# VH-VL binders against Uncharacterized protein C28H8.2: the designs that were tried, part 8

Target 1, 141 residues: Uncharacterized protein C28H8.2, of Caenorhabditis elegans (q09243)
Amino acid sequence: ANFISDPRSMFPKMVRTKNAFHFLQYFMGTFRRMFRNKTEMIEHFNYYDDQVKGTDCHIQEELDFARFKSYFDRYTRTHYNPEIRIIFAIMTKDSSHMTVEFHVTSQSWFGFEDHFHMIIRAVNDENVGWGVRYLSMAFNC

## First folded at step 20 (VH-VL)

Design z4
Fold by ESMFold2, fold request of step 24:
Structure z4 (fold): chain C 141 residues (1-141), chain A 128 residues (1-128), chain B 112 residues (1-112)
Amino acid sequence: as target 1 above (141 residues)
Amino acid sequence: EVQLVESGGGLVQPGGSLRLSCSASGFTFSYYGMHWVRQAPGKGLEWVAYIDYSSDTIYYGDTVKGRFTISRDNAKNSLFLQMSSLRAEDTAVYYCARGRFYYSDTKTGEYTDYFDYWGQGTTVTVSS
Amino acid sequence: DVVMTQSPLSLPVTPGAPASISCRSSQSLLDSRGYTYLEWYLQKPGQSPKLLIYYGSNRDSGVPDRFSGSGSGTDFTLRISRVEAEDVGIYYCMQALHTPFTFGPGTKLEIK
């Protein structure tokens, strides 16, 4: 089966894909939609491995799944009108790993434009498909 | 804990070559741009070179362009500086430094950076 | 290349007194979105440099609140509101907008 169990979720997880193009479209699509409500945020985080790790330029410590979810929960409460685009994407020859840089823009409730970069490292699991293993954010750095 | 450890420094004659290494740990090396910065004895800091996470974008300082080559091996968490045609003015402590990725100018494609972690340095001495 | 200058080059300070270091760039460090690409580094005696300030005024984590950066365009200031013995060392400004990145000549801060 293509389903992933996530004990941190009270809702059924979305089925992942092994197709790199579909993964990127779904990742970006759910990223935009998570600004609508918490249900959509849970759907976006369906593409993150439960062992996801990463960094933020303003935080000394390594971040985990819970910290990323908390960060985006706070960010989406104060920002709207998101846009996300791919700057660069590379994939290993065997299509098992991918590194993607995104540029994200949004507006605050005050109307100011804000932007940051995200770099993800995704792994194509043989059973369930692409999932984000590592995330680095360069927000206002 | 982020750690950067330089090695490969030593005494070399003018016109010679030397390869510096920097071993990284405590972070995902393949996600970060890396720099070399040097400091001649009793002098200030001089930026030497930059390489992005994928080795696609590389910049050199004017004084080393054409003589030094920066490279990285992401599988081994290692940064390198191959130095050739060495001169007395290349005598310095060489630091590797981690850059923070930031996208600042879409018209030119240039990236800005700052060096949030530095190694302890390795000494290169060029003399006859 | 962008030329960076600093003044003073030597700054003896009485313990507890304020200190101010100026940095000037030959080109504007302000981009079209209003970001300032000026950084400050401190090299304590016998140590590698450490980041203090990025984007003109943002303190790196762990940097005490008595350090502040200000300025825009081509003129910048690092201020220490109350100098302590641990603050001795050489302070460098660096521009990070125009390649190649360039450092100022350094300001040696020492206790009188």
Scores: ipSAE 0.000, ipTM 0.497, lowest interface PAE 15.4, mean pLDDT 81
Fold by ESMFold2 at other seeds, look of step 22:
Order: C-alpha cells, then structure tokens, then sequence
Structure z4 (fold): chain C 141 residues (1-141), chain A 128 residues (1-128), chain B 112 residues (1-112)
C-alpha cells in the first residue's frame, strides 16, 4: 500500500507527555534503547519535531531531522553501553520551552570510552506535549 | 494562575520563635525550588533561604544561619520557615518566592536562580 | 558575599524622558557557558517585588519593551526608554550566581 510522506507512518507512534520529568526520563530511556535496534531508534526520534534544526560545532551547515537520524543510525552501530545524564535542565517561566544539556558516554568497538555533550531545546506543545525543536552536539568543543 | 500565600506572621518578643507558612497553587510545586526573601520596614530586599524541589539542597543567608530552618511538604504544596532566637532586626515583611525549574543528575554546576513569582508577604514584628 | 551597589539611589524623572539605573557587583556574574546572572526587580508602592529582567537582558513575560537590561561581568544597566507613571517604584538588581544571593540597595524612581 502507498504511504503518505510521513516516515513515522511505518512505525507505532509514541505518545508524548506534557510532564517535564516524564519527558526527561522517556527521552533518556528511548535514547539508551535506540542502541538496541532501528525500531527503537525510530521511537526515540518520535520525540523530535519534524521541523527540528540544529548544529554540530564542527559543521557550518544547519542540520535537520533526517541528518540527525542518519548520524545516530551510524553512531549506534559502532557504540555500546550508553550512559546519558542531565547536566542541567531549565524551563522558561511560561513553561513552554525547556533547555537541557546532556552528557553522553558510550563504548566503541575497540573499548574506548567516547563522550559528548548534547544540548536540546524542547517545546511543550499544548496538544502533544514536549518535543525537541533544536539540537546541538559538541564533540570536544 | 500561580499563587503563593504566606501566613503565620505576627508580634513576637526578642528571643522568641515563629513559624511562617506559604501555600502554593496554580503550578506543580514539586518541580520548583523555593525561597524566602524579607524586607525590613523602609529598607531593601534581603534573601533569606532556599530549598530545592526535593529538600536535598538548602542554603541560608548569613544573617539567619543557625536560627532559621526552611522546609517544605510537597504533598501539601507548602513551604515553611521556622524562626528562632528572633531579634529586632528580623522585623520585616517575609515573602515566599518561586525559583526557576532546575534539575541536574550530576550536581556539578553552580546553583543559580530567579524569582518569577512572589507572595504578598506576611509581617513579622520583633518587639518587647 | 557579593556586594551589589546601585546608582542613583533616588531618580526623579520627567514623564516621557529616558531613565537609566546602574548596578555594579563586587564579583563577575558571568558563568562559563556565557550566561549572566544579574536580575532586575520592580517593587511598586504597596506591592510585592516583580521580576523585570533575568540573565542580564531577558525581559520577563508581560514586561513592556521600553525596559531593557545590558552589561556583563560586573557592570550592568537597566534602561527605560520612556518613563510612564506606572513605572514608579523601587528597582533592585540582584546577583544569582554566588550564594548567598544578594540584592542591591534599590533605586527609587519617581515622577517629577
């Protein structure tokens, strides 16, 4: 059957939350689980808005949803035993935006420990809850 | 809407004790650190105390250390300030104030804040 | 403790004129991420203080755009481009980087 051009139509849609702590827990939980298989990677990316934008400190181009998904598809094939921790999470007074810095560590296929910082800006949509609008990744920046 | 309502102020003798309460509504109380700030008559603002969302981190201003105890009950959406060994200079309007949402797994950063909502205050008078 | 100073302490202003309030801290209020932890509060007569500016230059929700904050490090300014009657009150700066958090002495703005 023909699918409408929504990549998520091929997988179960994850229900988002309006609760700030649940979002943080579920974002981190699905982040860790995406190292298991591609189906769970798609479930993690259900927290990313389709219009998500972002940067990497070594890349001048603005990155989009597809580029972030491709990056993490490659990363999860070569890294194992992920840990993700919140350095800080803050929220705007109107409770509509949250900025979160994560520290991510994992092990490579040679056993080296790799790490980076990831900063997100999430937006609390009145209908669907928290979703990632911006993502910045910093490998040694 | 966010509301903070202080109570428990009154007249007390020097050396006495008093407990202030702040009732919170219109937001998820357990997300936020809370503060007490005071203002002596005709004077400026003085930060008194802070308690984080889980009561794990507590800070006091220098003038109240050892005499005041901040606490909270998240189930009752309530903040408290137990004051003892009261002095004339403790005479002030006491405000409860909401801190920003802040969370950290590592606790390696400096604690920072701003006070986006304030109660109307409760007056404490320490006089013989 | 970080000492905060303000000048002037009293500021009579003609309606419609600009106003500027200076705040100075005894220590830098800039963190390693580039955030400035300087805030401005307004206390109108008979009212509780209200947040105007946070992180040095961000207006709180509902604050008119005639208010602006600037500065970095130890020297900060609150500017009102056109003072209105509703702006009367006492303006406090506060540092929120180094515990214990400390306020400036306040600047009383009045219409003359």
Amino acid sequence: as target 1 above (141 residues)
Amino acid sequence: EVQLVESGGGLVQPGGSLRLSCSASGFTFSYYGMHWVRQAPGKGLEWVAYIDYSSDTIYYGDTVKGRFTISRDNAKNSLFLQMSSLRAEDTAVYYCARGRFYYSDTKTGEYTDYFDYWGQGTTVTVSS
Amino acid sequence: DVVMTQSPLSLPVTPGAPASISCRSSQSLLDSRGYTYLEWYLQKPGQSPKLLIYYGSNRDSGVPDRFSGSGSGTDFTLRISRVEAEDVGIYYCMQALHTPFTFGPGTKLEIK
Scores: ipSAE 0.224, ipTM 0.677, lowest interface PAE 3.3, mean pLDDT 85
Fold by ESMFold2 at other seeds, fold request of step 24:
Order: sequence, then structure tokens, then C-alpha cells
Structure z4 (fold): chain C 141 residues (1-141), chain A 128 residues (1-128), chain B 112 residues (1-112)
Amino acid sequence: as target 1 above (141 residues)
Amino acid sequence: EVQLVESGGGLVQPGGSLRLSCSASGFTFSYYGMHWVRQAPGKGLEWVAYIDYSSDTIYYGDTVKGRFTISRDNAKNSLFLQMSSLRAEDTAVYYCARGRFYYSDTKTGEYTDYFDYWGQGTTVTVSS
Amino acid sequence: DVVMTQSPLSLPVTPGAPASISCRSSQSLLDSRGYTYLEWYLQKPGQSPKLLIYYGSNRDSGVPDRFSGSGSGTDFTLRISRVEAEDVGIYYCMQALHTPFTFGPGTKLEIK
């Protein structure tokens, strides 16, 4: 019997994509799934560069990878039923840079609706594909 | 190379129906939103319709709403325009065009795209 | 719908001379982040339209640098610094921010 699975299933490592449409679908899909548990959160953060920087409208200091991870760790513990949709997506003709604005909605443990806007700037690395370089969050701004 | 080839144009009486097709090659069709744009004889360009990569989002120009239906078959790399209740003013060359990005906000109705590749067009003539 | 106008509608130009085409929209084409959603297309005689400029000022691949787009808000200009015979055709501006997309009436550029 030939039950040797696809090598990808034996080595379930996520590799980024160079395809912009796949990146957006995977980014949004893993964003929704990170609300399930920490393992799924790791999959979402695989799309962020180590050197990611950004802002939040209520925080004066520049945020880094660890700070964003901490923010989403807190957020996903108190919110559920996430929805994410693209408001704007702008890409250079050569597909090297992309700016995307998302609208995110969710529900709190009390059942009230919550929302924020999230803007990413992503760069298409020649070796590994699209990764988030900049993230700005506008929670209730 | 990217190619878009329209077909299905012809002579049709007012009130009649016609189905246009656009065959795509040289790129992965299922990754792109697609548009129809038309040009009446001696006139400028008019945007007709949009369909996203999965057929979840569809928009029409005001002059064709309720009469035209855009659709796609990703397995066949094909885009379609079903036209009904045709009028003399629908006489035009019809182009299919590939979009790069699409955006829609259901609260504002705003969306954006640009058309990086166009077909050569198919001619529809509506006359008695 | 957003109304787009162009001026002039007919533009005869001596070879080698500069040319300028104006486009005006009835509504601002700036989004909330400052991006401009104005595009320019060229339709050469007997051909389909081809993208020249997107996002107000970005040239498509293979477009010569003698073409430039400028403007913001509601007033836009396409400039050709030195017109060549291959530039003959009809130039259309299009707004791509407000539903539905709308084109200008076109400007026919001809060599005189």
C-alpha cells in the first residue's frame, strides 16, 4: 500500500506565497483562525516580518512584533466571531508592495459588537513572498 | 502572454437577447476580477459590469442594471455577459478587461480597480 | 454618478511639441488615506484601450517617461513632453473611486 502522504503533510511548515491574492486570502483566513487558540495564532504571525513596525491610535510609541502579538493575544481572549473584510487594497504594478486596509468586527464576551480598522503595508520578498512590514490599528478611533 | 478574446457578437433585433463570451489565457484566471467595457460607434468608453474572482461581488453600470448579467466559469477560464431587452443604444464594441484589485465597502459603496489588459472586442449591433 | 470632463476634445499637435490634456471630476478622487483614483487610457487607431497611468501618476510598464500624470482632488492633467507619431489616438481619463466607474469623453490627439 502506498500511504506515504504528500511531503507537505509530513512536514506541515507554512511557507509564504508570492501570489498577492493567495496572500490576502491566507492572511484573512489565519486572522480569523487565531481566535481559536495559540497554535493558530502562530500561523497568522508567520505572515509578519520579525522587524514589523507600526502604530495604534491610542499608543504614542511605535509598536513592534512582540507588542502586536501581545495585543492580539489579549484581544482574542475577550472577543469571538471575528469578521475581516478588505476596505482598500493598492498594489504597485510590479507587485512588490501592497497597502491594504481591513475592517474587523467581532463580539465581546458580553455580546456587544466591536470593530476596528487595520492597515498593513506588505512587501513581496524575492525569496519567501509577501510579509507584513507595517501595521497600523485604529481601534475605536 | 496575457490574452483575452471576446466572442458572441452579432446582429440582434430590439428586445432580443445575446450572450457574449471572453476566453482568457496566459494567466491564472481564477485570481482576477473581470470587467466588461463597451464603446458605441463614434463614442467614448462606458464601463458595463464587474465580477470578482469568486463571483461573490457583482456590480453593474446604471444603463444596464436589470437587463445584463455578468458571470464566469473559472474551470473554463471564461467570462460571460448575458444581455436581454436589448436596445439600439446597446450597439457597441464590447471589451472584456482584467482588473488588478477590487475593493468594496458595503457602508459607502466605494470600490476601485484598474484594467491592465483588454481584449480586442466583439461587435453587437441592435437594429431592425 | 461622477461626471468626468476632458479638455480639449480634439488636440492637433506638431511632432516634437509638448501636449497637455485636462480632466476634471464632479467629485473628489482622494480616498481617506490620500490615494488618488484617477487613471488614463490610450486607444490607438484600430486598437483596444491600453492603460497609461494609474493612481493619478504611476506609469504602466512600458509607458515612456515622456508621459506624466499630475493633479489631485478634482483636477488632473496628462502631459506628453515630446509628442511622437505613435502617440496618436484617443486619451480617456477614468475615475475609479466612486460607484460606478466613469470615463471622460476622450481627447483625440492628432499630428498636424
Scores: ipSAE 0.006, ipTM 0.531, lowest interface PAE 12.1, mean pLDDT 82
Fold by ESMFold2 at other seeds, fold request of step 24:
Structure z4 (fold): chain C 141 residues (1-141), chain A 128 residues (1-128), chain B 112 residues (1-112)
Amino acid sequence: as target 1 above (141 residues)
Amino acid sequence: EVQLVESGGGLVQPGGSLRLSCSASGFTFSYYGMHWVRQAPGKGLEWVAYIDYSSDTIYYGDTVKGRFTISRDNAKNSLFLQMSSLRAEDTAVYYCARGRFYYSDTKTGEYTDYFDYWGQGTTVTVSS
Amino acid sequence: DVVMTQSPLSLPVTPGAPASISCRSSQSLLDSRGYTYLEWYLQKPGQSPKLLIYYGSNRDSGVPDRFSGSGSGTDFTLRISRVEAEDVGIYYCMQALHTPFTFGPGTKLEIK
């Protein structure tokens, strides 16, 4: 019989980086590119751990990888011209965890400017490097 | 292993100049802001100066402002303190210290820090 | 400048006994996000200072759990639950919210 991949198997794993600045630059770069097409979204989601969890201020339930992907899949179909910048990035003394706040702006198809904040917690895995473990979105909160 | 090694201390006359150096190893130097802290003989600690990872943000203590210049060379993993117009009250052991990792695209946030690694110090004596 | 004070300035203590050092600041060290920018450093005889506590209560790596920091706003305490011979030295508090950053005068801890 044909195997059926789970939702997360649609995002092939790639080698990450242990360099904090490279991670930040590549995370932001792939974030911008995911607005172009599905292939670029796969590249961005390579930086999210399979067990990623998080919140959105308008959703009471905890979000997971599939729901974050679904959210951004819908968001990128209705928005364009993204900008993303780091408000702050802080790392633990042992270099094992990083907290980053981003400010994101974009335009809707009707021309309205939109914006929100994202806060991530990233973990530096000994074997593969930095990956997003937790994400919080503060959209119009 | 994080290492910070100061050098360039010595005896100097009032009004003279000295340049202190701090050599860093065991960590990615360009991630961190760096500090100088001094301790006069038999006295407590005094914060002297700060420089961020890119040399864009620099702060000085009130007692040294206008006389001391902090700088860094990230390619050589080195921190410097150029001291001029030296006075007897500048006599102290000078430590370099590593600040926390902090990065911002806007550089508009309030600066805060802690000093998690210190060198062994270099002694400056200003005596007539 | 923020003035930092410490008491006592000299603290002789019996081995195994608890010890407390108070630190006060002339301005609040609490920021709008709820972080407290008070640190404790130990300078052992003949050595450079070492970080003990940051953000008021977080122990640096390798610091024994017999050390604890507490306090809020302007009034802070470093506690050592059971003093050992290796704990001798001068303890400094420092504020890192208001430039220029300022240290307290130090508390010299000695074994009786």
Scores: ipSAE 0.033, ipTM 0.643, lowest interface PAE 5.7, mean pLDDT 85

## First folded at step 22 (VH-VL; from z4 with heavy chain K107E)

Design k1
Fold by ESMFold2, last read:
Structure k1 (fold): chain C 141 residues (1-141), chain A 128 residues (1-128), chain B 112 residues (1-112)
Amino acid sequence: as target 1 above (141 residues)
Amino acid sequence: EVQLVESGGGLVQPGGSLRLSCSASGFTFSYYGMHWVRQAPGKGLEWVAYIDYSSDTIYYGDTVKGRFTISRDNAKNSLFLQMSSLRAEDTAVYYCARGRFYYSDTETGEYTDYFDYWGQGTTVTVSS
Amino acid sequence: DVVMTQSPLSLPVTPGAPASISCRSSQSLLDSRGYTYLEWYLQKPGQSPKLLIYYGSNRDSGVPDRFSGSGSGTDFTLRISRVEAEDVGIYYCMQALHTPFTFGPGTKLEIK
């Protein structure tokens, strides 16, 4: 393996789960914890595939792992007290893909309540379990 | 690949009891709510009962409420229907059917579903 | 309980011809979010039922595209654009909004 050309190759991903309910619990739990510090954020992003893609309803261009990481780096510095809830979770008939919509609320350090919706498409990899392949963000759409 | 296999049907006298089983394979049983649906000879389909993935929510059809008990064992991938106080009109083929995968933290109120896989059925005959 | 009706109850059809089955519910099957909870099932001779259409118009996986569902509120239609021999059986509509869930009486489709 060429560890020098890919910094993430030096930090193996945590073991994921093949259980859909455990994935949802762990995804939400690590999402809340990433507001604490960078170490906890690394653990949350272990649930995202390296090639995750996505959109924001206000941004024309496709987003990637680095862009999502940068967004949440900034968001967690300006917001606290996160709450995340499942609006719905559904699964394909063959149990290989899941679509989940979350409602997220938080507070800004100015004291205003903020909220947005997040839609993920997750894939159940045969070897490692559920991981986020696609993420869509919706701020006041 | 997905399979549902009912068993436990047979001949029983009015007022008697019978327990039906449904064995599931080819999917993660504990993800899904499960149903029983029956079909009397030469008649249409009648929904009988529902149990959710965790056994927290259970519904019965009006004609069986109070006499039938639906249950499940997720460790054994099995669904059950305990039938008591059986009547001639309970004579039917009984199918188990898989509900949809659906979960929500925020939704309250009415339950809805569709049945994407069905078993082969087991026959119950109630006759004196 | 929601009463479901179907028309016709018997549907002889020439091979290759289109077919249409009507279903009506005694109550609206539209929820507050705009979803329709009407399903179609096919029971072939000697077999258990199989899902064809859910949410009024969505085909289940593996269902040929010659099957389509339409309708709203209380009036629904299953259409087969070109009937084939493998389509024979009894077609049931079912409402899945109001517990207890209820089926229509069935429509028997035959070739002749």
Scores: ipSAE 0.287, ipTM 0.729, lowest interface PAE 3.4, mean pLDDT 86
Fold by ESMFold2, fold request of step 24:
Structure k1 (fold): chain C 141 residues (1-141), chain A 128 residues (1-128), chain B 112 residues (1-112)
Amino acid sequence: as target 1 above (141 residues)
Amino acid sequence: EVQLVESGGGLVQPGGSLRLSCSASGFTFSYYGMHWVRQAPGKGLEWVAYIDYSSDTIYYGDTVKGRFTISRDNAKNSLFLQMSSLRAEDTAVYYCARGRFYYSDTETGEYTDYFDYWGQGTTVTVSS
Amino acid sequence: DVVMTQSPLSLPVTPGAPASISCRSSQSLLDSRGYTYLEWYLQKPGQSPKLLIYYGSNRDSGVPDRFSGSGSGTDFTLRISRVEAEDVGIYYCMQALHTPFTFGPGTKLEIK
């Protein structure tokens, strides 16, 4: 008997891209769109691996897929007008991994402007293409 | 497997022109900045030119500025070096070399690199 | 332009012995972020150059661990802990911080 909800079933693996620049453009585009509604958020999370892990500088515990989804569910309910830009993107010599730092800005419903950095490590899976394996967020750290 | 193959070398008289090509395969050419490096007979290596992935940023060595033009065609996976006003000191083996992958929306500062793959070279001889 | 020098220019070595090559730049190769932009290349007889060490001390993929790079600022060393026959060739250091990029004169390593 399994009573634990399986968060992986919420975001099944979908066809991704093996092109690094297309991945970056689609990741950023779906990131902006996830602020619109829940259906668009599902589209953005198609780029995250089921086993994605990561950190936030204000949270000591390791975060997983479900925790990241919960975080962005809350964040997108209180923020709008997102902008996202690449600080840098680098790739390992074998072209199997990419590290990307983004700068994100948004506006809260209370009129304040927020900004933070995200660092991802993406892996180019030979079957499905680029997907996010690790995510680190630095919100005013 | 990553391959870079230079062509277009040959014998040319002083004041003449020559166009070198480098054909790339085994990697996504449009991700990478590319370089030309040359080696005169019995001499060491000299960096010649750089072009970024989109042709927006181009640098030349002091000895070739104004005479050489680097260019690329990402649709054909090809790098070029147009050489004009050739001199005896331009006699060398010319290598194309791949730079590192690096992209930024925000940085326009000093460029830095390393050359992880090199072609076999093509020989240019400038003699009357 | 940044001037790069190497010492020695010729290095005969007995098989199995260690070897060291010195490289010096006329300007610091350390940037404000703490990265060092010094590379080492090996050109084996009849071949094109191959990257050995980047950012001062990182071995490129497939380079044996008997090769190591060290140094800071303006003074750098490539060390081979146990020289083998396949290591013969000309070793070049290169600075990649200040355009135009410049190479050292090369060090010819030979087995005696």
Scores: ipSAE 0.249, ipTM 0.701, lowest interface PAE 3.3, mean pLDDT 86
Fold by ESMFold2, look of step 22:
Structure k1 (fold): chain C 141 residues (1-141), chain A 128 residues (1-128), chain B 112 residues (1-112)
Amino acid sequence: as target 1 above (141 residues)
Amino acid sequence: EVQLVESGGGLVQPGGSLRLSCSASGFTFSYYGMHWVRQAPGKGLEWVAYIDYSSDTIYYGDTVKGRFTISRDNAKNSLFLQMSSLRAEDTAVYYCARGRFYYSDTETGEYTDYFDYWGQGTTVTVSS
Amino acid sequence: DVVMTQSPLSLPVTPGAPASISCRSSQSLLDSRGYTYLEWYLQKPGQSPKLLIYYGSNRDSGVPDRFSGSGSGTDFTLRISRVEAEDVGIYYCMQALHTPFTFGPGTKLEIK
């Protein structure tokens, strides 16, 4: 992993990519690995902008970076064997924004299978590459 | 700036063959599916053919199926249309058009698109 | 093949007035995820076609907000809230769900 300083963040980050297919591959790969331990979760959240915003169907207020991280910290304590796949990925005409819908499955305590959809909007920053600006989650909504 | 430039049009006899080319610049060509669309003189638009970013999925309009072959060379940023068994009804301006960026690992060969950039067209005339 | 129709085929409009163009498809253009695969293109005189609206209602980059698309299933409308001289040309609807993709016959918009 390459590390650079992002002037919009107080922490050094792994270098992102400007390639759309590599971003999708790395986002999904680090998503799966964040279920292993805290270090892997930090590496997954490298792909989220510090100003990321979003929603969840069970939460009325807007979510931010810290609340998404807390949400996934809790989720990964109670779920295992994640699978993630792309339902679709599309890009704006100027190649500056991408919208991706993922289908996620995992298993909870007692072995029950769980699933949900995530929709992200990613922005291709000139200096650092693709990062998640918006995230919407739908757990059986 | 995104540019699509068609070439290879001209006058050809019925039953003849012609190869159209489209040169792409200003974007990552290998991300996008590509289309040919034509417009006969004084008529509306007709979709002709589609090829995906990797040449794995190809579709043709009913009026050209079996006679035309779409292809691409991603290393040269080029799209092609090989036309054979040409008829008077193939007389048209032929446009090269860029499809959307679309990827799915749950489905292959997406059947939906829109054409966000078009070339200026090349004219094919089938006569005599 | 999906048949696309448009009404009217010719649309003379007073400058500054609103305009509406209707498009109908012989099959539903709604997919299982709720996306509508109906597009609008404008071909100005002497130019190549240009994308205006995709997925039924989304404006392409640089398209003025006086253009709007609506409708679902098989019935669709393009609206121009205040027609300008630069809006002259032929408007095509196109379905992009069922191969072969098919265009409507076009609506010629003119300032009268």
Scores: ipSAE 0.254, ipTM 0.674, lowest interface PAE 2.8, mean pLDDT 86
Fold by ESMFold2, fold request of step 24:
Structure k1 (fold): chain C 141 residues (1-141), chain A 128 residues (1-128), chain B 112 residues (1-112)
Amino acid sequence: as target 1 above (141 residues)
Amino acid sequence: EVQLVESGGGLVQPGGSLRLSCSASGFTFSYYGMHWVRQAPGKGLEWVAYIDYSSDTIYYGDTVKGRFTISRDNAKNSLFLQMSSLRAEDTAVYYCARGRFYYSDTETGEYTDYFDYWGQGTTVTVSS
Amino acid sequence: DVVMTQSPLSLPVTPGAPASISCRSSQSLLDSRGYTYLEWYLQKPGQSPKLLIYYGSNRDSGVPDRFSGSGSGTDFTLRISRVEAEDVGIYYCMQALHTPFTFGPGTKLEIK
């Protein structure tokens, strides 16, 4: 096989997109679909760089790819009906980096609405396309 | 620095019991699945047991099913192996190992992991 | 259980020469999504095992690039492009797709 395998992805890293709009649509689409089953979760995490870092207000230390994947594996077991919307998106002048804030809503086991914000910094790799380099999750903090 | 330190090994008679412990430091223990792997003297490696981060998913190797119990205490950063009905063939060095990238797919039944950090091992000798 | 075999079981190598270790699985370790669930571990004399390769070809952090893994399906190879004295030990392959996880019998690499 000609494909490079990533230890943090269950699928070989495929060519992403260099189109920022398509990246955001695929990111949001796979985010919603990962609540359906774990196969779709793997597809969502194909958009994350293997060195992704970030924060969550309930965790003191910096999080990595494995911790984000474990977090969402647990979250999607107890939540359903996700919605994700862009609050803002800004891109560097050379179109190599973007920062995007999303608002996420979902329902818990007992039907209560949960909602939070995610902020990503994405990098447009010249060989692969857009991928998430940094993720901040802060909701009700 | 990730550290795993096993303890509780010793000499025991056939049919006896031992409880092995593994103390973890240098990482957030409650985020990781954990394994026991053993190595009989002069022999290769044998996977013994797995427990996930929350103790919801537990698997055993065929040679130890029904005799060994894996458990963990996340508040104390500790992994345990309760061994009962010990046999001579259970004589081995027992390693605890950290699972790095656990995945399960209940639709396909696939489960996978790999062991990125290992302890130094504790020796269990079962002899009459 | 999935049976893992290795060849050779003993591998004397002159320093600086290449080495290859073969591993075979009784069942395919390739899933429909393209992942290979084959790992390589090295146990140096008097030490605990250490991860070298996961997912068939990915080096763990700190593993020198003279180590490479290849293969798919049921046939796998670990290659060392230039063997060094520090590479002495027993190399195990392990399948991590089918529970219970199973190791190969090991290949003892020695400097002659």
Scores: ipSAE 0.000, ipTM 0.516, lowest interface PAE 15.8, mean pLDDT 82

